# Designs tried in a protein design chat: VHH binders against Protein LURP-one-related 7. Part 24

Target 1, 182 residues: Protein LURP-one-related 7, of Arabidopsis thaliana (Mouse-ear cress) (q8gwl2)
Amino acid sequence: MADSETPYHPDPEDLRRIPVDLFASKKLPGLSSGDLGFADSSEHLVFILRKSSSSLKSLLDSSGVPLFSISRLHNGVWELHKGDVEKRKDLVLTVKRTSKRFSKTESEVSFAGESSENLVIKGVPFQKSCTIYSQDSIVAQTSLMYKLRQIYVGRSKFRLTIFPGSIDHSLVVAMVAIFLQG
Below, E stands for the ipSAE of ESMFold2; O stands for the ipSAE of OpenDDE; V2 stands for 0.75 times the mean of E and O plus 0.25 times the DockQ between their complexes.

## First folded at step 21 (VHH; framework vhh_8h63_2)

Design y04 (from w02 with D101E; at its last look DockQ between E and O 0.49; V2 from the best seeds 0.44)
Fold by ESMFold2, look of step 21:
Structure y04 (fold): chain B 182 residues (1-182), chain A 120 residues (1-120)
Amino acid sequence: as target 1 above (182 residues)
Amino acid sequence: ELQLVESGGGLVQAGGSLTVSCAASGFTFDEYAMGWSRQAPGKERELVAGITSGDSTWYADTVKGRFTISRDNAKNTLYLQMNSLKPEDTAMYYCAAESWEFYFGEWDYWGQGTQVTVSG
């Protein structure tokens, strides 16, 4: 809110138009053993990844409520469905690896029921390098903590930056998890 | 309980080749990212090669083009093929695993190591 004594301050909704950072860690307050957490800069959980098997994972909110299930088909394509792993319903998107050259990998994300455009993911999975593109725009990007020279908070090993746009942050987290598996 | 046991180390002439193996037991092998690290006398342990559950690989610059990491999920065995060996490759070689299907940045399980000595 602007006032007469201070410089212009954007509306709170305008602040939601800046990039959002999530920090990945296996050890966070409130995180169950064996889960992977994505937290804000204050170490408050935002998303939880829970593995059921090599081909099946759940993406949960901070309270442990299932948002999506992540499953790998026998042909190597990954599917994201709404709901719990046992109560799966609508297909939301698929991810398919389209190129692997040396350590570099590219994958394509296709949304169910949408005709606008697909996303492309590029990076080096083993090095936790991942950038998600919509045409020429970056949707999200991982970065290593030491390369940023930021003060390390907690036991996070990489940062996921999600740039302003229309893509749900939980979908971005799911895409990153799929891509880093290889 | 996941256990990792390396084998296949030994003495080899400079310019020669050697394959080291790592047998895993306790869990389904393809659910884990795996890797090889080495430690020479008086040096810090260094990661030399890694592989995700989806078979994306990575190599340290010092071994690129000479070493190949691979795995056989049916046998729960990880391999490191080492070609064009140099005396500088002399080290204890350790197998390691991450509890997730991708490498999060720290290994959760380690083997006891197998010694590779390159002379000549």
Scores: ipSAE 0.493, ipTM 0.770, lowest interface PAE 2.0, mean pLDDT 82
Fold by OpenDDE, look of step 21:
Structure y04 (fold): chain B 182 residues (1-182), chain A 120 residues (1-120)
Amino acid sequence: as target 1 above (182 residues)
Amino acid sequence: ELQLVESGGGLVQAGGSLTVSCAASGFTFDEYAMGWSRQAPGKERELVAGITSGDSTWYADTVKGRFTISRDNAKNTLYLQMNSLKPEDTAMYYCAAESWEFYFGEWDYWGQGTQVTVSG
C-alpha cells in the first residue's frame, strides 16, 4: 500500500506541448519479446509495458528504467505506484471501472494526494478506443489504425493521441493500459 | 511447449448449432486472453469473438446474438457456441491466445484450426 499521498505535479513544459501521437505495438525496434511498446511516428520507442502477471505490470521508459508499477487489487481497482514493482513507492492514482454497458466501458481515475482532480475514461476496450476526460477537456484518445481502401481494420496497432495539458504522458499511457485491460 | 488444439468442427445445416472447443496446454491459461478467429476461402482472417482472463467478452457484429464465447479455466478449454448458423459462417475456425488481455488482433499463439461448414 502507498505510504505517501503526494500529488503528482507535471512539468510546466508539458503544458506547452502540441498534441503527440504514440503508436502501440508488440513489434517495434528494440522491443523485447513479450513486451508492449509505445513509439512515436518515427518508430522510436518511448514507453514499454512489461507484464509480470495479469494483475501486475511495469511501465518503463525507452531505456528500460521503471517509471511506474500497475497493480490490480482484489476488489478490481487498479493502482499506479511510482517505481518498480519490487520497490513500489508512492501511490499516484487509482482507476475504478464504474460502468460497463454492452461494449461501452467507463472508468474513474482518482489522483492520490491533495489533488481533487478526477478523470473519466470512456470507450470500447476491444476496439482500442477510449477517451480520457478532464471535466470538459479531452486529455487523450485512442483508436485503431485505419487505412484507406482496406476492408479490414488492422488490430495489431493502435494510436494514442495525447493533447496538451497537465498530465504526464507516462501517466496517460498507464491509464490507457489499465482501461483497455479487463 | 504451448499448444492449442481445436475440435468440434463439422458439417451443419443452416439454422443449426455447433460448439467448437480449444484445448490449451503449456502455459498459464487463466492469465491469457483467448479468442476465436475464422478464415473463409479467399477472405482474410477475421476476429469472431474474444474473452479476457476476467471473462469480459467481445463479438464481431456478424455473430452478435448468435455466438457465445466462454472458457473453463479448470479444464484449460475455450469454447465457442454457435447458434443459428448461416452459410456465411463457413470457415476454418482458429483458437488463439494473447498474453496482453487488451491486445486482441496480434495473438501470441494459434491453433491449427477446425473446419466449420454450413450448408444452405
Scores: ipSAE 0.363, ipTM 0.674, lowest interface PAE 1.6, mean pLDDT 88
ESMFold2 (binder alone), look of step 21: mean pLDDT 81; pTM 0.814

Design y05 (from w02 with S56D; at its last look DockQ between E and O 0.46; V2 from the best seeds 0.00; counts 0 for: pae E 2.4 > 2)
Fold by OpenDDE, look of step 21:
Structure y05 (fold): chain B 182 residues (1-182), chain A 120 residues (1-120)
Amino acid sequence: as target 1 above (182 residues)
Amino acid sequence: ELQLVESGGGLVQAGGSLTVSCAASGFTFDEYAMGWSRQAPGKERELVAGITSGDDTWYADTVKGRFTISRDNAKNTLYLQMNSLKPEDTAMYYCAAESWDFYFGEWDYWGQGTQVTVSG
């Protein structure tokens, strides 16, 4: 049985050198019904997304400890705050949809504080396909899982690849969750 | 109890149009992604179209340009307008709901379906 209670702490060295793959699914060992999980290649639960409402979600670590709260404003902008939904602390970032053409969606990410870093997310939410850009570099990418010799692509699971960089993996997961939200 | 009830199916000639509907009850409709899937005899069930709570839509390649999915949150009703129907569109059409407001390869809830038959 996959140990779903071990908190995920990425090795700083890995963040610098090696892409990390996470797999998102509603069906993972240790995951409660109704939650969305992100697991590593060994099916160890790393992050949990919990939905309170269409406009309020929590990002938890594998132990169920709240990391961030995700909320949608009336104007359609998404906000990420540190902490639990009940004890929201500092604003971390905002996500705003800037373009929708056909099936392609673009969103802009703005970080709070002194950081001038802006990210752009482009993709097709329904296809679980998106790419997070930092200027000309790729921060992360999602895709459906393709298997050889399969005519139909399974949609019950998608892969998140996080490329080496300075952005925390939990933030990447949060941004992906926000982007994929309808 | 959550319920999805499809209606509007029937017999239509090739090239014709038909609208199927799905009445939803027992859950917060406007917070769910909704979708249509269809199953023809001897074939696997396939996704036809989906719509999120934010009215983002997706269509299978086989129905793009011909089918339109929409929702009326005030009526808790999902619609599928089907134009330029073809015999290969003949299938049982199922309404489905997903609580995460995006399709994750499986729906949480299904209706009983409504039969659409297109004659050549």
Scores: ipSAE 0.320, ipTM 0.656, lowest interface PAE 2.0, mean pLDDT 87
Fold by ESMFold2, look of step 21:
Structure y05 (fold): chain B 182 residues (1-182), chain A 120 residues (1-120)
Amino acid sequence: as target 1 above (182 residues)
Amino acid sequence: ELQLVESGGGLVQAGGSLTVSCAASGFTFDEYAMGWSRQAPGKERELVAGITSGDDTWYADTVKGRFTISRDNAKNTLYLQMNSLKPEDTAMYYCAAESWDFYFGEWDYWGQGTQVTVSG
């Protein structure tokens, strides 16, 4: 009695290599007024963006624990630091706008240290169009859901797709927030 | 209480220029995304131009190159400079604001509007 051929079942690591969708909205279950939430397709919060001012924000996990602080310098460059806005730790990255042609905007992301490659962000903020590139590969991209009916997307939210890679999803969310702000 | 009050509308000949203004009060002016929308009689309101709390601007294709949005934080005032005006630009122009730092696809606050009429 030899065993029958078993059907292929991908291990959990292979399944985690698929793209992840987050949905940005100001109106989500459990979200405090004034915050911006990023939720999964079931409307469970994954990240919370909380502003202290237009130039200073906290990115929080779903439990409200600070992950990063986001600050804009007087010269227009944005900095991302580990930790809360009141107790900042290591600088993680900077974002600087490199061009604007009419409504089309490009920004460059530089990681702290001797990273071998920068990221480039391109899009049109008022159309909620934002694509993050690593060289010629897409790291993440925003979209409207009217062509994809995975979830109802109202006028006050958008989808963020994060492709598999080494970049932490919280960093992607922070970069999108910076880019859309200008 | 957040308030948006437009002014500067009027009658203008085709090919002329006009600036409309929006005085804002009751909030920290430069922390909001703002914009201008217009509504012609019998038509739906359309977004004309926008500006984020940064300096990122956007224009509808129908006004690109002719209209300029700007703001003066010292005066808490948003502007729309309209050049090379056409009869199809005739509309009620509304100032609008978004309570977040960037435009989310829908404005939270609206002014009462100022009428722009282009004759020709």
Scores: ipSAE 0.451, ipTM 0.720, lowest interface PAE 2.4, mean pLDDT 82
ESMFold2 (binder alone), look of step 21: mean pLDDT 80; pTM 0.804

Design y06 (from w02 with S53E T57I A97K; at its last look DockQ between E and O 0.29; V2 from the best seeds 0.00; counts 0 for: pae E 2.8 > 2, grease 25.6 > 24.2, SAP .678 > .668)
Fold by ESMFold2, look of step 21:
Structure y06 (fold): chain B 182 residues (1-182), chain A 120 residues (1-120)
Amino acid sequence: as target 1 above (182 residues)
Amino acid sequence: ELQLVESGGGLVQAGGSLTVSCAASGFTFDEYAMGWSRQAPGKERELVAGITEGDSIWYADTVKGRFTISRDNAKNTLYLQMNSLKPEDTAMYYCAKESWDFYFGEWDYWGQGTQVTVSG
């Protein structure tokens, strides 16, 4: 008499191999004037980018808790620090523009501390084009929503797709913000 | 009340220079990318220059090296300096504001434009 097969219990890591989409908009409920919101596919806010000046911004979670401060140095390098713009903590990473040819831009991300992992960002900021690479692999990529109007309608300007990997999503969003606004 | 007012157009000889400007009001100017489009008679509207809120600049190939876009956020003003003008640059020039509403496409146009006419 046949008995039940051993149940398949997927490794939790297998369940985490799905790309995540965030949808960027300035028109979502709960945003103040000038905020750039990143929402999930259910239109719930996940991150808020808030400007303090042309060289100083905050990345907030959906509850308004400051995650990172983003600042531009006078030499053109961008720094990401933990915490609020008024209570900056540890440096997390820097972003330096390495190439600019008319509209095409390349930037290099360097993590603070003893990590040797560097990322490269390529795109055209004016066109909201941004792709983040870890060596030969794509970490994240933007897509303009107006080109996808038949499928993705509503308040979003662009979609940010974050592929499975080890980079925290809040860091990806911060890097995209620096690249597109720097 | 949102307003974009273009000015500075006129008649200029080929090889000459002209600066057009756009005065903006009714919105927070430094929160949006801005641009300049032009439309010649019988032609489609063409974006020729753009500038992000973070001062990243883009030019169409037809104007690279001749046109310079800039913005003064303290004065809510967008500029386009046009050098080495050619008869093919003759067009109505429009100030463009970045749109975040897909019904209106990528750019909003609120002004009547300013005519640039290049003779010779």
Scores: ipSAE 0.360, ipTM 0.701, lowest interface PAE 2.8, mean pLDDT 83
Fold by OpenDDE, look of step 21:
Structure y06 (fold): chain B 182 residues (1-182), chain A 120 residues (1-120)
Amino acid sequence: as target 1 above (182 residues)
Amino acid sequence: ELQLVESGGGLVQAGGSLTVSCAASGFTFDEYAMGWSRQAPGKERELVAGITEGDSIWYADTVKGRFTISRDNAKNTLYLQMNSLKPEDTAMYYCAKESWDFYFGEWDYWGQGTQVTVSG
């Protein structure tokens, strides 16, 4: 029984005080085949990442309503727009890879509009591991969820920890999605 | 039809080097993460190296510093350069493709493998 989950709205108090954990998995209640879900600690679906192509993705809320579209330009830059893939609205942010050393990747996030905030993402996409930085502070972090006696590196499950701050959780999820596909 | 064809295996002395290759066809190669797995006699198959479509790389601890995974998207070919080979590296080596039918997927297809034998 697909529990009809209400759209996720983070408690403003939680954003200020405590980290929030989301668990990414392809196997979640109410999740359609082919999608990646982000669920809370109670296994409630919060966000859905839907892949249309290698260069086009959608971020949805738990009810399936499109929040953002993710697209890759020919120059390799990723763009996040408000709305769905068919009806893209305003540009929200761009992600550009700036460094690749060995297994480590770095990307720069630039917000559109009057915001001067720049973020840096560092990590290893293959291991679904990254950290989002705002200057000297950590915005979010991901890591794989390892199982005992794992023979293969499972890439379909990871934990996302969002630290207290002013950045919307949906944007964090979008940035993580963009970075980890590299 | 999707195909992965491994080649380059053979007999090599301990301390020697060998490069195995995987020719891919039947899918858009540059859109998928690829990997190498190996299976020794009497042991379970293990992933030894992986590379994403964006060239993010991973190695098993047992091969770090000795093996190098790479890809040529223009040739639809995956490579594994193996240096400082040890007898414990003896195994059938398989090319692996990541699944498309889910985001951040699992490995869902392997070739027939190429045998690597390292003599002591």
Scores: ipSAE 0.279, ipTM 0.656, lowest interface PAE 2.0, mean pLDDT 87
ESMFold2 (binder alone), look of step 21: mean pLDDT 81; pTM 0.822

## First folded at step 22 (VHH; framework vhh_8h63_2)

Design z01 (from y02 with T62S; at its last look DockQ between E and O 0.68; V2 from the best seeds 0.00; counts 0 for: loop humanness VH .151 < .165)
Fold by ESMFold2, look of step 22:
Structure z01 (fold): chain B 182 residues (1-182), chain A 120 residues (1-120)
Amino acid sequence: as target 1 above (182 residues)
Amino acid sequence: ELQLVESGGGLVQAGGSLTVSCAASGRTFDEYAMGWSRQAPGKERELVAGITSGDSTWYADSVKGRFTISRDNAKNTLYLQMNSLKPEDTAMYYCAAESWDFYFGEWDYWGQGTQVTVSG
């Protein structure tokens, strides 16, 4: 059954080909200061994360069009809604922390509506360690990029690998952003 | 413009405890990932403890179980409680903050440091 909750489900057959890498950085061509960008291997922006506060963010496409709003409730549960922060639409998913032991964290993702494929996120948020599971299969995983000893200020980045599957890449980016915040 | 000022350093006997604090001036404190780093003379600065805006914490192996990082967002203050102190914990302790709500690997803001000296 097709998932009518936009956005973006790639053709299923394309999803069986190659993992997709996105590279998170605060400094990319075309990225406004203060935003976080997720770019392809050529540094072309794919998604933009814009923070209004620690509890409220917008996930945007490369043109700056709002895809989702990400908000944290007072009870600590995160909600992802279609649309802009100002004009949010349908609830898409929630993320709830289910375990925290020292630096290790586990969260559960529940999709709104037909809730059949819940996901689990595990990792160490402070170390940018984040793996998203569907049962025992890995949906996506972060890793650190090479760090050079440079003369100037320096820059940090991390890589997000999204493995072949049916889940929308924009949702994966949102889940990662929620999880790494803690 | 976020400014960070550490305090609470001093001389303490081995086995003792000490809390260092970091007061922020400027906007909202809870928008930042923050951490404590330390630098002993002649050594590289090392990250000791960190905390995300969502209160996920991390500790270097050398201090795990002895140090506790915490934050009071109402007071715009970050703390490092240091217990069971050892002479090798002697260092200048620096507060730092990341402009994003999780740690990207390099700090955007630094304090001037507070000296902790452990004798015995």
Scores: ipSAE 0.573, ipTM 0.799, lowest interface PAE 1.6, mean pLDDT 83
Fold by OpenDDE, look of step 22:
Structure z01 (fold): chain B 182 residues (1-182), chain A 120 residues (1-120)
Amino acid sequence: as target 1 above (182 residues)
Amino acid sequence: ELQLVESGGGLVQAGGSLTVSCAASGRTFDEYAMGWSRQAPGKERELVAGITSGDSTWYADSVKGRFTISRDNAKNTLYLQMNSLKPEDTAMYYCAAESWDFYFGEWDYWGQGTQVTVSG
C-alpha cells in the first residue's frame, strides 16, 4: 500500500519565497476521464482529484496514490481525512461555509489537533476564484488563466498560485477543491 | 448520459417576469454544476447564470439583480427566474450541465433550448 501519509511538500524553491503555480484542468496528459488534474507549468501532473460522488472525493498524487479523502456532511461541513475514501484515517481539517452573499462565499478552515491555525477562504466558487487567507497573509489564490500573447483565454483551466508558507501544497489543493464545490 | 430538456419559454412584455425550467434525466442531478446560457440572433452564446452542487451561484453582470438561478435536486430540475425582463434578454435559453460539481468554463451537456422573447 503506497504510503499516503506523506503529503506533497514544497521543494527547495518554495522555500526560496517563490510562489508555485498549478494549473487545474479536466484535460491533462495522463489524466483519466472524469478526473480533475493539477499540473505544473510544464504540464506535469502533480495532483489528481477523483470524484466518487458530490459528497465524496479523493485527492491523489500524480501516481494515483490516495493522499486525502474529502467528504461533505449533511450539515454542509466538509471534512478532509488522511488516506483513501475506503480507509479514512485521521481528520485533518474541516471547512465550513460562514457567509454567502450573492456570488461571494466565505468559508472557515479549522485544522484538527493542536493547531490553532485558522484559515479563511473567500471568493466566487463558480468563477473558480478564491483566496486563502492566514490572518493577514495570503496562502493561495486562484485565477483565470491568462496567456501572454494569446488573444483567447482558455476557460477550461484555472491557475492556482500557492505562496511560500508552511501549509502543505496538497492541503491547499484540497481546500481549494472543497471551496469550489461549495 | 445526462439529458436536459428546457421549458417555460415564451413571449413576455418588457418589465415582465418568466421562469424557465430544465428537467434533467439519466444521472444523479446533484452531481452536476448547472447553468443557463443564452444566444440571441447573430450573437455568440453567453453564460447567464450558474449554480454549483453546493448552491453557489454566479450571474452575468447583465442579469444581476434580475435573474435567479436555483435547483431542486429532488425534482432533478434547474430553474431560472427572470424578472424585469428587457428586449435585450430575447434569446434562446439553454440549460447546461458540467460533470463536476463546479464550472470549468465548458459544459458537458446541453439542452435543446427554450425561446424567450421580450417585446418592447
Scores: ipSAE 0.455, ipTM 0.728, lowest interface PAE 1.4, mean pLDDT 88
ESMFold2 (binder alone), look of step 22: mean pLDDT 81; pTM 0.822

Design z02 (from y02 with W107F; at its last look DockQ between E and O 0.47; V2 from the best seeds 0.00; counts 0 for: pae O 2.2 > 2)
Fold by ESMFold2, look of step 22:
Structure z02 (fold): chain B 182 residues (1-182), chain A 120 residues (1-120)
Amino acid sequence: as target 1 above (182 residues)
Amino acid sequence: ELQLVESGGGLVQAGGSLTVSCAASGRTFDEYAMGWSRQAPGKERELVAGITSGDSTWYADTVKGRFTISRDNAKNTLYLQMNSLKPEDTAMYYCAAESWDFYFGEFDYWGQGTQVTVSG
């Protein structure tokens, strides 16, 4: 049978690059009321999250085209499918809470149809603390805006830093949104 | 539109317990991240407990181990159980909700508050 382990280690050329920052906010230029936007440092929209309910969301590109649907099937179990919420296609991954101690939470991301290593998400959902790990590497991490960074960015609520690597940025955004919801 | 009404405040002796409640009208509580903030006279409002729509909780260090936040979706009610109360817990307690299902650092909906007074 096929061995499809995906390498998550950064390749040498990516180590020469800097991390990519996305800034999450409920208020951004071009963002519809009720949506959540992820923008670059110039406030240009990159991804949009649209909520149908607390258990069903669409992840959209900057033009509003659906990339993935995000649905909660059981308490604490989430599925990500290609396509929109009305016409879901292939399952891409699941996110399941594996641990909760006081306010600290851990979740595991499992990719569909692969034997690749699972990702682990750790943090404190209510405090917007979220770090995504691939074994011994950090894939992405949220952080709060500081006074100097707040002046620079203006309207962002928190920052998501995605480190050089092979994981699609849209999947990272979806995982963060799921985790912070708890 | 979400409306929040607190109740259950009152006078209690130091070391005692009290539960405050927050009833919602509109959509169910499980659509929102929610929290309890308090404000004592001459002080700024401070967040003491929070809960995401997925029921992950958080507590300020000053109340951790003594306060418990919970929700009952069947009754559309948010609770704050306060044990081992101290005079410094005296404050107006406000229920609050975020328009999204996780907390961005400010709440969009607020109740009018319920007074908790801890004597002695």
Scores: ipSAE 0.591, ipTM 0.808, lowest interface PAE 1.6, mean pLDDT 83
Fold by OpenDDE, look of step 22:
Structure z02 (fold): chain B 182 residues (1-182), chain A 120 residues (1-120)
Amino acid sequence: as target 1 above (182 residues)
Amino acid sequence: ELQLVESGGGLVQAGGSLTVSCAASGRTFDEYAMGWSRQAPGKERELVAGITSGDSTWYADTVKGRFTISRDNAKNTLYLQMNSLKPEDTAMYYCAAESWDFYFGEFDYWGQGTQVTVSG
């Protein structure tokens, strides 16, 4: 029975912390061309999303160490595995799109192992707007970045707000990454 | 390098229909999210429609219900079917491609554009 242990346990202190904002962009300091980065408010790179193919991606830490591989099955289901794309380890979670109506998309997240925790992601991927729900609680939310007095919202970046909880931030990023896939 | 070449633009009367096309070459077309943007004189370029590699589509509110974006991966071609055209739709229409499947809507490649003019 694959130990459903999330590779990263949130610091208990994180449970007491205010929501954490990450900013996603293709243009971040220290980010290689072709990668997608998630940075904190100080523009420090936290996570890197690397594309291997349209159906295969890697989530890396800021040092470039592979954390997870993201793959899409032929049936449209997404899988998150521990480790590198070339050496995938244990299944961590699956994401399945359950509804696509008009501009609203819903996906269900199922964790592997004994975890009965199911998450739901709702939003509009193209608008970079999604919310991850755990029952009645919000786990995370994404949105485009609005600047005051700007008529047009830039699409070069979006914000990910992770609320205090037990889910590792890397998993949240992975889920968001998966959800935003077309 | 992905090269994009638009075609199909022209003059059309209000209420009319027009289809513009974009031929892609140089890379695997099916790996890219594609989009149509337009720029009217004196206005900023705006995204009007997008389609992911998984055929998920998005439309600007101004064109919803009137425009349809589609792709033929076998032909490496992107389409924009425009119905019920209005004078306000007059613009240079640009084909664009994004390598991250609409993660940001920042396109990596652009075509030269095709002019669409709608007469009132």
Scores: ipSAE 0.202, ipTM 0.578, lowest interface PAE 2.2, mean pLDDT 87
ESMFold2 (binder alone), look of step 22: mean pLDDT 81; pTM 0.822

